# Designs tried in a protein design chat: VH-VL binders against TBCC domain-containing protein 1 (tbccd1). Part 7

Target 1, 147 residues: TBCC domain-containing protein 1 (tbccd1), of Danio rerio (Zebrafish) (Brachydanio rerio) (a4qp31r305to451)
Amino acid sequence: PPGSRLVLMSQVCKQTLAKDSEKLNDVNIKLHRCSEAFIYLLSPLWSVTLDKCRNSTLVLGPVRTSVHIQSCENVRVVCVAGRLTIGGSFNCTIHSLTPTRPLLLPGNASLTLGPFHTQYPTLEDHMASAGLAVVPNLWNQPLLFGV

## First folded at step 1 (VH-VL)

Design m11 (framework fv_miptenalimab)
Fold by ESMFold2-Fast, scan of step 1:
Structure m11 (fold): chain C 147 residues (1-147), chain A 121 residues (1-121), chain B 107 residues (1-107)
Amino acid sequence: as target 1 above (147 residues)
Amino acid sequence: QVTLVESGGGVVQPGRSLRLSCAFSGFSLSTSGVGVGWIRQAPGKGLEWVAHIYWDDDKRYNPALKSRFTISRDNSKNTLYLQMNSLRAEDTAVYFCARRGYSYGWEFDYWGQGTTVTVSS
Amino acid sequence: DIQMTQSPSFLSASVGDRVSITCKASQDISNYVAWYQQKPGKAPKLLIYDASNLETGVPDRFSGSGSGTDFTLTISSLQPEDFATYYCQQYDNLPYTFGQGTKLEIK
């Protein structure tokens, strides 16, 4: 079923990775220990998890369920997501469009939040595919959890 | 139950054409994310991807075969075709029809029994 | 094209043995790898997809591992019906490519 597949991207280092393939449709993405990378995943995704990534920029197509950022440093993320959670992260910038309040878990410092500002040719179709077409953006209403 | 059954193989002379058919049941090519393709295997050799077609009529070919082979479908008959032109001895193989993963994967999850094409040499 | 190289090309083993077959991609393909089993005169059968997911109906003695460029198919306790040829396949990029195959036979 949709949302049961996992694509693992580990140790993407000192490179640019760009994918817009329909084989990423409705998959779960886990990015682990990526550094010095520019990663563009321009497809409707099911979920995205970033763990222990550093000095990297990620531009994501619409993510149906959640984007989870954990233990990252000096990372920029641009995303549309059903939910956004950030924990244990330092000096990160997230530009988001989410109908739910971003959840800030314990351990974060020096986070910058901003609105989603990116466009690509199939974005509107991908937002509809992910169930996120024409939703309110609560990027500026983060919820602190555990503080 | 998903089934795929190939037909149309036989012995042909070099330079001639042949059309293979694959009759499938248990799924529809109208289903989003579904594809069907052809994989071949020369005698005693490994597997080689030939072509596939998706639910939205997107067609992809092995670049080595694109100029000579054409993939098509007839959804009303649940049938896939492979038109092979300018056949060469190296095209001698068993040709399998296979479904691309039903759950939006790209793996081939169900295969037919194959049909044998022999290009006389 | 992405080249998939299997090792060994031929493997002799006994029932009850633990067997591993490796597959190496010429470039990073994430986890976009499937493994197939083929018996003489038969079509290939899907065993593993996305490098480590066991296909429904496949015995749990089969397992897959790896990511990036190095992948392994393991059979934990070989059974008589497991003697066959095994193929890995990448589906990260077109054209989809298969390894050359590993023929597993009884000692």
Scores: ipSAE 0.006, ipTM 0.577, lowest interface PAE 11.6, mean pLDDT 87

Design r01 (framework fv_remtolumab_arm2)
Fold by ESMFold2-Fast, scan of step 1:
Structure r01 (fold): chain C 147 residues (1-147), chain A 120 residues (1-120), chain B 107 residues (1-107)
Amino acid sequence: as target 1 above (147 residues)
Amino acid sequence: EVQLVQSGAEVKKPGSSVKVSCKASGGTFSSYAIGWVRQAPGQGLEWMGGIIPIFGTADYAQKFQGRVTITADESTTTAYMELSGLTSDDTAVYYCARDSYWGEDYFDYWGQGTTVTVSS
Amino acid sequence: EIVLTQSPDFQSVTPKEKVTITCRASQSIGSSLHWYQQKPDQPPKLLIKYASQSFSGVPSRFSGSGSGTDFTLTINGLEAEDAGTYYCHQSSSLPYTFGPGTKVDIK
């Protein structure tokens, strides 16, 4: 079923990983301890969790449920997501399109938030598949929680 | 040179489990998936599932879901296929084969095969 | 799941003759069709990938064609070492499926 598969990307280091396969449709992605990587996952995804990653750039296809960024440093994320949460992270930049307010958990410092403005072939089809629309975008209205 | 080396032949009793190993080069583990395909005597090829070692993600054919477990150990560059609840219908040669990163490609290199015989 | 069918089931041919093997898919798979050769007591070996691309080291007498649902493997000038069973395989979607095989014998 949709949303039942987990793809774990652990210790992706000093490489570029680009994938747009239907194999990634509606999967949960967990990226753990990736470093000096450029990761492009251009499919409609179910969820994405980024944990303890450093010096990396992620460009994601639309994420139906949530993008969670935890304990990351010097990371850039470009995403369309139902929900965005960021905790314990330093010097990170997130360009997002979300219908909900980004949730900022304790431990963040030097975060930069901006709007999503990336384009790729099939993006509109992937957004429809993930149940996401181009408006509203609440990227500039974050909520602080526990801070 | 690409090489996949499998464990030796097994003779098992009905109801038991078997675990077959497939040792691959480090380059195979970092850039490819490993699939498992079986072949009963005189029959064709049947895909059981596969794993992408770098991601730790396995996928299975529905027929084997719940009976098969595919794992990978990156430290030894070895993939494993464990099949439980064996019956005589599981008597076959089991192959591991190298696949693309996402399991959506061709099998370019194959292990030598492991014969599993299930008999009482 | 996508079902693959092959024809013929069996061919017995004289060396240097042309052999044609057909594979049909139950739904369109684009060009995601691959061909393997298997000899007795040996693992399969890849011959043709993505319908028409020869794998490295495969003799030029082997060629593939087709797209969508209809695919063909051709051996132009069969050699004695070509005896074996030939399988098609689709990678368009999971689960992967194989054709039932075509056995080629030399007269």
Scores: ipSAE 0.000, ipTM 0.499, lowest interface PAE 13.8, mean pLDDT 86

Design r02 (from r01 with heavy chain D99E S100L W102D G103S E104G D105Y; framework fv_remtolumab_arm2)
Fold by ESMFold2-Fast, scan of step 1:
Structure r02 (fold): chain C 147 residues (1-147), chain A 120 residues (1-120), chain B 107 residues (1-107)
Amino acid sequence: as target 1 above (147 residues)
Amino acid sequence: EVQLVQSGAEVKKPGSSVKVSCKASGGTFSSYAIGWVRQAPGQGLEWMGGIIPIFGTADYAQKFQGRVTITADESTTTAYMELSGLTSDDTAVYYCARELYDSGYYFDYWGQGTTVTVSS
Amino acid sequence: EIVLTQSPDFQSVTPKEKVTITCRASQSIGSSLHWYQQKPDQPPKLLIKYASQSFSGVPSRFSGSGSGTDFTLTINGLEAEDAGTYYCHQSSSLPYTFGPGTKVDIK
């Protein structure tokens, strides 16, 4: 069933990884301790979690539920997502399209937020598949959580 | 400190199912990911799937999709692998092995193995 | 799926000789390659993780190197207790895959 599978990518280091398989449709992705990597996941995804990644760039297909960025450093993320949360992260840049306000959890420093600006063939089809085809973009209205 | 203890050997008929258990002791089970790897007689290692309990979902190798179910019970610190539709090609030693999702994904400790024989 | 190949398939060597085992991946896996030793009727044991990091308690004669698609495990001064089958394993992406194994025997 949609949203029930997890694909784990751990320690992707000093490489470029590109995936656009239909087998990634509606899959949960976890990227853990990736470093010096350029990662393209160009499918409609269910959720994406980045944990302890550094010096990396990630370009994601539309993510239906959420993108969660935790404990990352010098990471760039380009995404369309239902929700975006960022915690414990330093010197990260996120270009997003999200109908909800980005949630900034405790521990962040030197974050740059910008609008989603990327295009690829089939993007419109993937946005429709993820339920994100016609939504407002609240990238510039972050919410702070916790004191 | 960490030990994985598996259930005993089983002999099964073709078409039946087998459920192997893997009891973890020592450490904190919720920090684990448990993988299942099998080895047919005289052959190499084959990954079947694994579970990360905190995400509530398991992942499977495509070859076993639809036949294998991997679950975990945190209250008893036990992981399970159930394989259905058994054939003679499923005769193998089945291992559980631990990964620490917080520290990286490699199998640092292994169970002793469970021999499953499928014969008429 | 990522395919791993190992060479040689089998090697029979005299104690104290150097043994080199190669593992090649069908696509780049960074440093996400691990080495295991398996003795007859025993589960595998981890030797090297993430291409070059020794696991706790592993003798210093074992070392690993490589990145991307080409990896090597070296046993510098083989001891009698090192007889067994050696497997490489990639964790770069699901499904995890293992190499076919290299059997190392003494004599």
Scores: ipSAE 0.005, ipTM 0.503, lowest interface PAE 14.8, mean pLDDT 85

Design r03 (from r01 with heavy chain D99G S100D W102E G103W E104S D105T Y106A Y109I; framework fv_remtolumab_arm2)
Fold by ESMFold2-Fast, scan of step 1:
Structure r03 (fold): chain C 147 residues (1-147), chain A 120 residues (1-120), chain B 107 residues (1-107)
Amino acid sequence: as target 1 above (147 residues)
Amino acid sequence: EVQLVQSGAEVKKPGSSVKVSCKASGGTFSSYAIGWVRQAPGQGLEWMGGIIPIFGTADYAQKFQGRVTITADESTTTAYMELSGLTSDDTAVYYCARGDYEWSTAFDIWGQGTTVTVSS
Amino acid sequence: EIVLTQSPDFQSVTPKEKVTITCRASQSIGSSLHWYQQKPDQPPKLLIKYASQSFSGVPSRFSGSGSGTDFTLTINGLEAEDAGTYYCHQSSSLPYTFGPGTKVDIK
């Protein structure tokens, strides 16, 4: 069933990884301790979690449910997602298109938020597949929690 | 139910190469990690490397780097491990194993093993 | 690379006894430690994953504990079918590594 599979990317280090496979459709992605990497996952995804990643850039296809960024440093994320949550992170830049307000959890410092502006050939079809084809963008209305 | 079925036993001469296959059946292949683990006679388990087929990028143990190649073919749901420059020290049973559903790092399903014997 | 050590190397026990196998990592691995059982001429079978999570279908007499560098596999009431070699495996850092194994025989 959609959204039931998990793909773990652990310790992706000093490399560029680009994937647009239909096998990533509706998959949960966890990126753990990736460093000095450029990661492009250009498929409609179910969820994405970034945990303890550093000095990396991630460009994601539309993510149906959520993108969660935790304990990251010097990371750039470009995404379309149902929800966006960021905690414990330092010097990160997130360019997003989210129909919900980004949730900033405790522990963040030096975050930069911007709008999603990336294009690729199948993006519109992937947005429809993720249920995000026609949604407002609340990227500029973050909700601060714990202050 | 998912099964991993490996190719048959091989007898090889020193200096040659061997390519072992691991065919997955009965489930999703592309989003699970496939690792390769060998075991010399009477010895313990040794991780050689692994691949997540949808990413296509393999990771290798440094000991085998330069003479091992791990690949996957999503259309035939088959992973491969090719080892070159064989010596008698490479005589072992070679296993493929699937990473678990939750984090893809615990090996929950194992192939039956492929015996590779290197002798003149 | 992370080195795993196991103790004891070998243990011969009476049925129904408690067996304790220890795995120690050369650096902290959190909970990324897994336990396997291997019987002669068979592939390994997963028993416990992520230090303490029982794999489905594994008898309740098997349990795991520990975190960081020190981990334990316990068999509470050894049965005849439990004879085999037990391996720990860390997945915290590449390359993944296995312990040298602990052989358990039944008296």
Scores: ipSAE 0.008, ipTM 0.575, lowest interface PAE 9.4, mean pLDDT 87

Design r04 (framework fv_remtolumab_arm2)
Fold by ESMFold2-Fast, scan of step 1:
Structure r04 (fold): chain C 147 residues (1-147), chain A 118 residues (1-118), chain B 107 residues (1-107)
Amino acid sequence: as target 1 above (147 residues)
Amino acid sequence: EVQLVQSGAEVKKPGSSVKVSCKASGGTFSSYAIGWVRQAPGQGLEWMGGIIPIFGTADYAQKFQGRVTITADESTTTAYMELSGLTSDDTAVYYCARSPYGDWFDYWGQGTTVTVSS
Amino acid sequence: EIVLTQSPDFQSVTPKEKVTITCRASQSIGSSLHWYQQKPDQPPKLLIKYASQSFSGVPSRFSGSGSGTDFTLTINGLEAEDAGTYYCHQSSSLPYTFGPGTKVDIK
């Protein structure tokens, strides 16, 4: 069923990784301990988790359910997502389009939030595939939880 | 189909504690918030607090801080609300409800009646 | 905390009439207001989220509008099954709060 597969990308280091494959449609992505990397995942995704990544830039296609950022440092994320959560992270910048309020968990410092600003050729089709084609953007209305 | 099923009615003595359960099925449990809302007889709705199971992060209304504890067990997809120091003012129906990070509550449990005898 | 007030407290309405319920917030909450219907001995049901967005399966006679501090729920052509208590709910800041409710009865 859609959303049942997990793709683990661990220790992506000092490289540019660009993927736009249909093999990534409706998959769960976990990026773990990536550093000094530029990562472009330009497909409609089910969920994305960033854990312990540093000094990296991520540009994501629309993410149906959630983008979770945990224990990251000096990371830039550009995404369209159903939900966005950020915890334990330092000096990170997130440009987002989310129909729900970004959730800020304990442990964050020096976060910058901004609106989604990226374009690529199949973006509109991918937004439709992820159920995010016509949604409000609450990027500037974060919610503090447990802080 | 999303369903939240709560534990049965409780009759408690003043000064005791009650623990109500809320078992989720038919949808994703871990990434949604579970909130707890109570309703005293003939009165309106009052938010007590909530938890996001994947993070173990709970938040509480100040009125209940120190008396309420909200927890979740992802392995059984069950959320719990424990309220201590019960008085007759705690007689109410207690609801669990699912939400994306507490924004709106899309599905509700059937409610658990807690009566505190005095 | 943000306080929500509703008017009217109670309304008895002839079937097919238009019902208007208002919710006022003590400070600006943007569009973070949601509407619920509760029938006797039942849990609340979500009708409208973010002031104006219908929840799936909700009849088209229900609509919401407003922003900031003033919000309205409209039932255009009340049906017998619509009898119940209607609550507004704000999610702009913690603690989340509900309005006191508006009871709608059928004559």
Scores: ipSAE 0.007, ipTM 0.602, lowest interface PAE 10.2, mean pLDDT 87

Design r05 (from r01 with heavy chain D99E S100G W102T G103D E104F D105Y Y106G F107M Y109V; framework fv_remtolumab_arm2)
Fold by ESMFold2-Fast, scan of step 1:
Formats: sequence, structure tokens, C-alpha cells
Structure r05 (fold): chain C 147 residues (1-147), chain A 120 residues (1-120), chain B 107 residues (1-107)
Amino acid sequence: as target 1 above (147 residues)
Amino acid sequence: EVQLVQSGAEVKKPGSSVKVSCKASGGTFSSYAIGWVRQAPGQGLEWMGGIIPIFGTADYAQKFQGRVTITADESTTTAYMELSGLTSDDTAVYYCAREGYTDFYGMDVWGQGTTVTVSS
Amino acid sequence: EIVLTQSPDFQSVTPKEKVTITCRASQSIGSSLHWYQQKPDQPPKLLIKYASQSFSGVPSRFSGSGSGTDFTLTINGLEAEDAGTYYCHQSSSLPYTFGPGTKVDIK
């Protein structure tokens, strides 16, 4: 079933990785310890987790359930997601389109939030596939936890 | 149960190339990475490189860069390791290994090994 | 690249004795160290992952400890079936590297 598959990407380092495969449709992506990388995953995804990534840029196709960013430093993320959570991260920039309020967990510092403005040819179809085609963007209304 | 089945033993001449295959069965090929490790007779283990099949992303150990090519064919659930410019120093058993299914980078499933002998 | 060294190179051990194998990394690798057993003419078998986590089906006499640069594999009560070569492996950064191995024989 959709959302049951996991794709693990670890230690993508000093490279550009671009994927738009249908095999990524409705999969869970986990990215660990990627550094100095540019990663483009332009498919409708189920979930994305970034853990301990550094000095990297990620551009994601629409993510149905959630994008979770933890323990990252100097990372830029561009995404459309059902939910966005960020914890333990420093000097990160997230450009997002989320119908829910971004959740800021403990341990963050120097975060920049901005709206999603990226376009690619199949984006609208992917947004529809992920259930995100006609939703408000609450990128500018983050919610703080741990206060 | 996931199994990795490798191609049979090879005898090669110096200067030639060898291509070893590793077929995954009993599991989801797209959900893990495949690494390649070699072992010369009576010696230790040496990591050569690895690939994430769904992305086609391959990484190589520096000493093999330029000589090794690791690829994957998702339609046959098979990973390949091709080593060129063979010398007698490349005589070894070559293993493929799975890096695991989840947030695990250790090698939990191993192929049976392919013996490559380089001689005149 | 991260270099792993193992000590000792070789041990001949009395049955039921405690065996200690050490692995040192040239730089900190956190807990990203794994231990393997290799018996003659067989591929390696995973014993311990992430320094201290026993892999499924591995006998309780095997345990691992350590973090950063210093790691230990312990076999409490060596059995005859434990003869083989033991390797540490780091997954902290590419390229992945293995230690040179420790051969354990039964006296």
C-alpha cells in the first residue's frame, strides 16, 4: 500500500542528485548525514525526514503527510507538505507551502521561513496526487513548542 | 527472507575487466543500498563502493575510483560491480552486501561471494 | 578516510574464556561502528550494530561497547563455534572502512 515503502538515502556528499522517478511515488524518504549536496526529489512523496544533514539544499516534490527536519545545519529546504516540523536545527532556510502551521520543536536557532515559489512541469499533477492541490499556505504562522 | 545471489567464479587475464552480478530476492530491491566488499586470499575486508538502486547513486572508495563502476538494474533486481585494468593484486573474493532496510548502515545480508582470479 | 585498527591481530583462547577485541578509529565516529564474524570460506555475519546493539539471532555471549574512537567486542564464555575472524566496520562517513581483523582460534 501507498506510504508503506521506505527509501533510505545516506551520506550523499559533495554531489547533485536529481530524481523524478515514478518509483518514488508515495514513498517515505529518509535522508541522513548528507553534506554539501543538492538533492532534487521531484515526485509526489509520502513523507520526508532529514536527519543530521549539513550545508545542503533539498527541493522536494509535494509531500502528502510530513516533512521533518532534525539536527540539521546550514540546510535549505523547498517543499510543499501536509505538515512541517523542525527541531534541533541551526541556520536553516525553509520555503514551504503547508496547509497546517509549521511546528518549531526545541533546539532551533537562526531559522528563516519563506513561502514556496518553485515551479516544475509536473508540479500541479504531483500536488493533486499528494492531496495538496487546493490548500491555504500557513508558512508564516509557525507554532512554537517547548516554551 | 532477503537473499543476495552472486555470479560464478571468474578467471581473467591481466589488463582485462570483470563484471560481477548480485541478484536480490525475497525482498524489496528499491528500499536499500547494495555495497561491494572484496577480500584478497588470507587478507581482510575492503569496501569498494555502493549504490542506492532506485536513485542510481553510486559512491566509490578512492583507491578504486576510475577503475570500478557500480550499477543497478531495477527490472531484474540486480546490482553489478565492474572492475577494469585487472592485475594480480585484484585476485580476491568479491562480496555484495545489503546496507539494511531502514535507518541502518551496517551490512546485514551478504552474497555468497564471487572468486576472481587474475593470472596470465 | 577513517582508518580502523584492531587489537590483537591474533588470539588463541581456551574454551569458555573471556575474549576482548578492541577497535580504534582515527577520528570520532560516534556510535557508527559494527562488528562482524567471518568463518573460513563463508561471508561475514553481522553480530553487533551501532557499537552495542545485538543483531537478531546473535548469542547473548557477544556484546559491544564504546563510542567516539574506542570500541570493544566482548565474548563472554567462548564456544568452539566462535572460532573465526572478527572485523569492525565504520559507517560514519564515506568511504566506509573495515578494521584489519582479529583471528580467534580455540586452544
Scores: ipSAE 0.006, ipTM 0.521, lowest interface PAE 13.2, mean pLDDT 85

Design r06 (framework fv_remtolumab_arm2)
Fold by ESMFold2-Fast, scan of step 1:
Structure r06 (fold): chain C 147 residues (1-147), chain A 122 residues (1-122), chain B 107 residues (1-107)
Amino acid sequence: as target 1 above (147 residues)
Amino acid sequence: EVQLVQSGAEVKKPGSSVKVSCKASGGTFSSYAIGWVRQAPGQGLEWMGGIIPIFGTADYAQKFQGRVTITADESTTTAYMELSGLTSDDTAVYYCARDTSYYGSEWYFDLWGQGTTVTVSS
Amino acid sequence: EIVLTQSPDFQSVTPKEKVTITCRASQSIGSSLHWYQQKPDQPPKLLIKYASQSFSGVPSRFSGSGSGTDFTLTINGLEAEDAGTYYCHQSSSLPYTFGPGTKVDIK
């Protein structure tokens, strides 16, 4: 079923990785210990987790359920997601479009939040596929949790 | 470089279970997934499921859900497929195959084991 | 699940002739279609990946084309060693599925 597959991207270092395959449709993505990388995953995704990534930029297609950023440093994330959670992270910038309030978990410092303003040819179709077309953007209304 | 070496042929009785092994000889499991595909005599290929050894995460085709269990042991670089509740319809050659899809590289089966014949007979 | 159909089911061909095998998907799969050859009592081996990309070591007489729902494997100048069953396989979504196979014999 949709949302049952996991793709692990571990130790993507000092490179640019771009993927826009239909094979990423409704896939769970885990990015672990990526560093000095530019990663573009331009498909409708089910969920994305970033764990212990550093000095990297991630541009994501619409993510149906959640984007979770944990223990990251000097990372930029551009995303449309049903939910955004950020914990244990330092000096990160997130440009988002989320219909729910971003959740800020314990351990963050020096976070910058901004609105989503990125475009690619199939974005609108991917937003519809992820159930995120025509939703409000609450990027500027974060909620602190567990402090 | 790497080869997938499977366990030997099995003859089983109806209602029993079988566990087939697939060893990655000359390599490790760290960068790929292992899929299992079976083929009944004179018939086509059926995907049963697969596993990402590094996470221990398995996926199963619905037809085999509840009867198949796919596991992996990274210390011995061996994947296993266990099928329970055997009937004569499970008589087939069972193949393991390398699937690079789970690590975001490419999605095809580029390396296959030699196959394990399982015969279910009373 | 995505259903793949192949035609023809069986083909008997004179050496050096052109063989065309088609694979149709029940829904669009982009270019996520792969072709395998299986000889009697052997495991399948990969010939073509992602509709049109030849796998390493595969003779140039094998080629693939197509996208979406319609795909073709062509053998341009069949050789005796090409006898076997050819399967298409989609990797667009889980569960992975295979076509029913096309058996190619030499006259």
Scores: ipSAE 0.000, ipTM 0.489, lowest interface PAE 15.0, mean pLDDT 85

Design r07 (framework fv_remtolumab_arm2)
Fold by ESMFold2-Fast, scan of step 1:
Structure r07 (fold): chain C 147 residues (1-147), chain A 117 residues (1-117), chain B 107 residues (1-107)
Amino acid sequence: as target 1 above (147 residues)
Amino acid sequence: EVQLVQSGAEVKKPGSSVKVSCKASGGTFSSYAIGWVRQAPGQGLEWMGGIIPIFGTADYAQKFQGRVTITADESTTTAYMELSGLTSDDTAVYYCATEYWDSLDYWGQGTTVTVSS
Amino acid sequence: EIVLTQSPDFQSVTPKEKVTITCRASQSIGSSLHWYQQKPDQPPKLLIKYASQSFSGVPSRFSGSGSGTDFTLTINGLEAEDAGTYYCHQSSSLPYTFGPGTKVDIK
């Protein structure tokens, strides 16, 4: 069933990874300890978790459920997601389109939030596949948790 | 804020194993990793390893590789550290701590393990 | 593994004085250094994250600075409750390592 597959990417270092395969449709992505990497995952995804990544840029296709960023440093994330949470992260920039308010967990510092304004050829189809085609963007209305 | 509660003190014989638990409450269990740090009597802090519960994978300090196993159970929000082949050099207070922002933010109360023949 | 050294190993300080503790790494760790306070028979408590970011609830008299290999923890106006052992910790690479600790007593 959709949302049952897990793709784990660990220690992606000093490389560019670009994937747009239908095999990534509705999968859960976990990225752990990526450094100096540029990662494009241009498919409709189920969820994305990013943990302990540094000096990296992620460009994600629409993520149906959630993007969770944890313990990252000097990371840029570009995403469309049902929910965005970020915790324990320093000097990160997130450009997002989210129908829910981004949730900022404790431990963040020097975060920059901006609107999603990236385009690729199949984006509209992927947004529809993820249930995100016609939604408001609340990127500029974050909620602080544990202030 | 997260609170960590560890299992009680243990007295073990050389060659046996010990399993210490660390139950988390408050915060989101999936939003942090759990690290394990020990402290021998009168000595400093020594990192043993850690686990990210949502990934189910653990990292270990090389010194403990092969003797230590760190696990987590998301359904009970509990992390475990099992150390085998105990010797008197393993007598220490064992701490679990949440890893958030790459630092060890909140610590359990500690579990004293005494290895005595 | 990255080795951390601290100086001094011990100091006895008069209340209200400034305390400076240094931590040196055997190789560059950027800003990935954290400071902890431990009182007798208690677990360590986080004070400073990433060299200079104060943890929540920590008194403003505690501050940190440094980058690369040289780091400093400063207590500006020591109070009686600040007696304890202070540890630095690097998270730049695995395994995480701690300094040997600096014990601060009140005169």
Scores: ipSAE 0.007, ipTM 0.524, lowest interface PAE 11.8, mean pLDDT 86

Design r08 (framework fv_remtolumab_arm2)
Fold by ESMFold2-Fast, scan of step 1:
Structure r08 (fold): chain C 147 residues (1-147), chain A 122 residues (1-122), chain B 107 residues (1-107)
Amino acid sequence: as target 1 above (147 residues)
Amino acid sequence: EVQLVQSGAEVKKPGSSVKVSCKASGGTFSSYAIGWVRQAPGQGLEWMGGIIPIFGTADYAQKFQGRVTITADESTTTAYMELSGLTSDDTAVYYCARVGEYSYDRGAFDIWGQGTTVTVSS
Amino acid sequence: EIVLTQSPDFQSVTPKEKVTITCRASQSIGSSLHWYQQKPDQPPKLLIKYASQSFSGVPSRFSGSGSGTDFTLTINGLEAEDAGTYYCHQSSSLPYTFGPGTKVDIK
């Protein structure tokens, strides 16, 4: 079933990784301890989790359920997602399009939030596939949880 | 069920290169990591490196960096391991094996190829 | 790199006897330890993954335990088809490393 597959990307370091494969459709992605990397995953995804990543840039296709950023430092994320949660992170910049308010968990410092502005050829089709084709953007209305 | 089928035995001269293939049949090839493990006669197992075909990113054991190249062709569901600068110390059976979970760094090898014998002699 | 050591190097056992093989890591690897069986002129076969999880189709007489640096593979009631060399493997960090192997023969 969609949303049941997990792809773990561990220790992607000092490289550029770009992928737009249909094999990533409706997949859960977990990125763990990636550093000095530029990662482009341009497919409709189910969920994305970033854990302990640093000095990296991540550009995502539409993410149906959630993008969760945890314990990251000096990371830039560009995404369209059903939900965005950020915890334990320092000096991160997130450019997002989310129909729900971004949730800021405890432990964050020096976060910058901005609107999603990126385009690629199949983006509109991927947004439809992820259930995000026509949604409001609440990127500028974050919720604080546990200050 | 997924099977990994490797190319046949090779006899090579010192200083040459060998390229071993590993073809996957059945199941999902592209999103699982394929590792390469060798075994010298009467000795244990040694990991050389691996690749996740969907991402095209290879990792290598330090001992083989500069001599080994691991690639994958998703259209033919085939992974390759090329080892250059062969010496008699490279005489071994070379196995390809699938990491059973979606991971570069963490996982057991759940499906193995039959092995390819490479003999390096003058 | 993480070094794995195995004991014993060799064991000859009577059918239906209990066999215990130990694997020790040079540093903590959590539960990222896997066990394989290899018969002559065949590739290794996965038995136990993540210290204690049986792989599909593996007989229930095989079990694994341990965490951190000390791990054991147990064969409870050895059968003739169990003769072979057993290897532990760690996937906690790159490079992946294997133990030197334990050869098990039937008397």
Scores: ipSAE 0.007, ipTM 0.552, lowest interface PAE 10.6, mean pLDDT 86

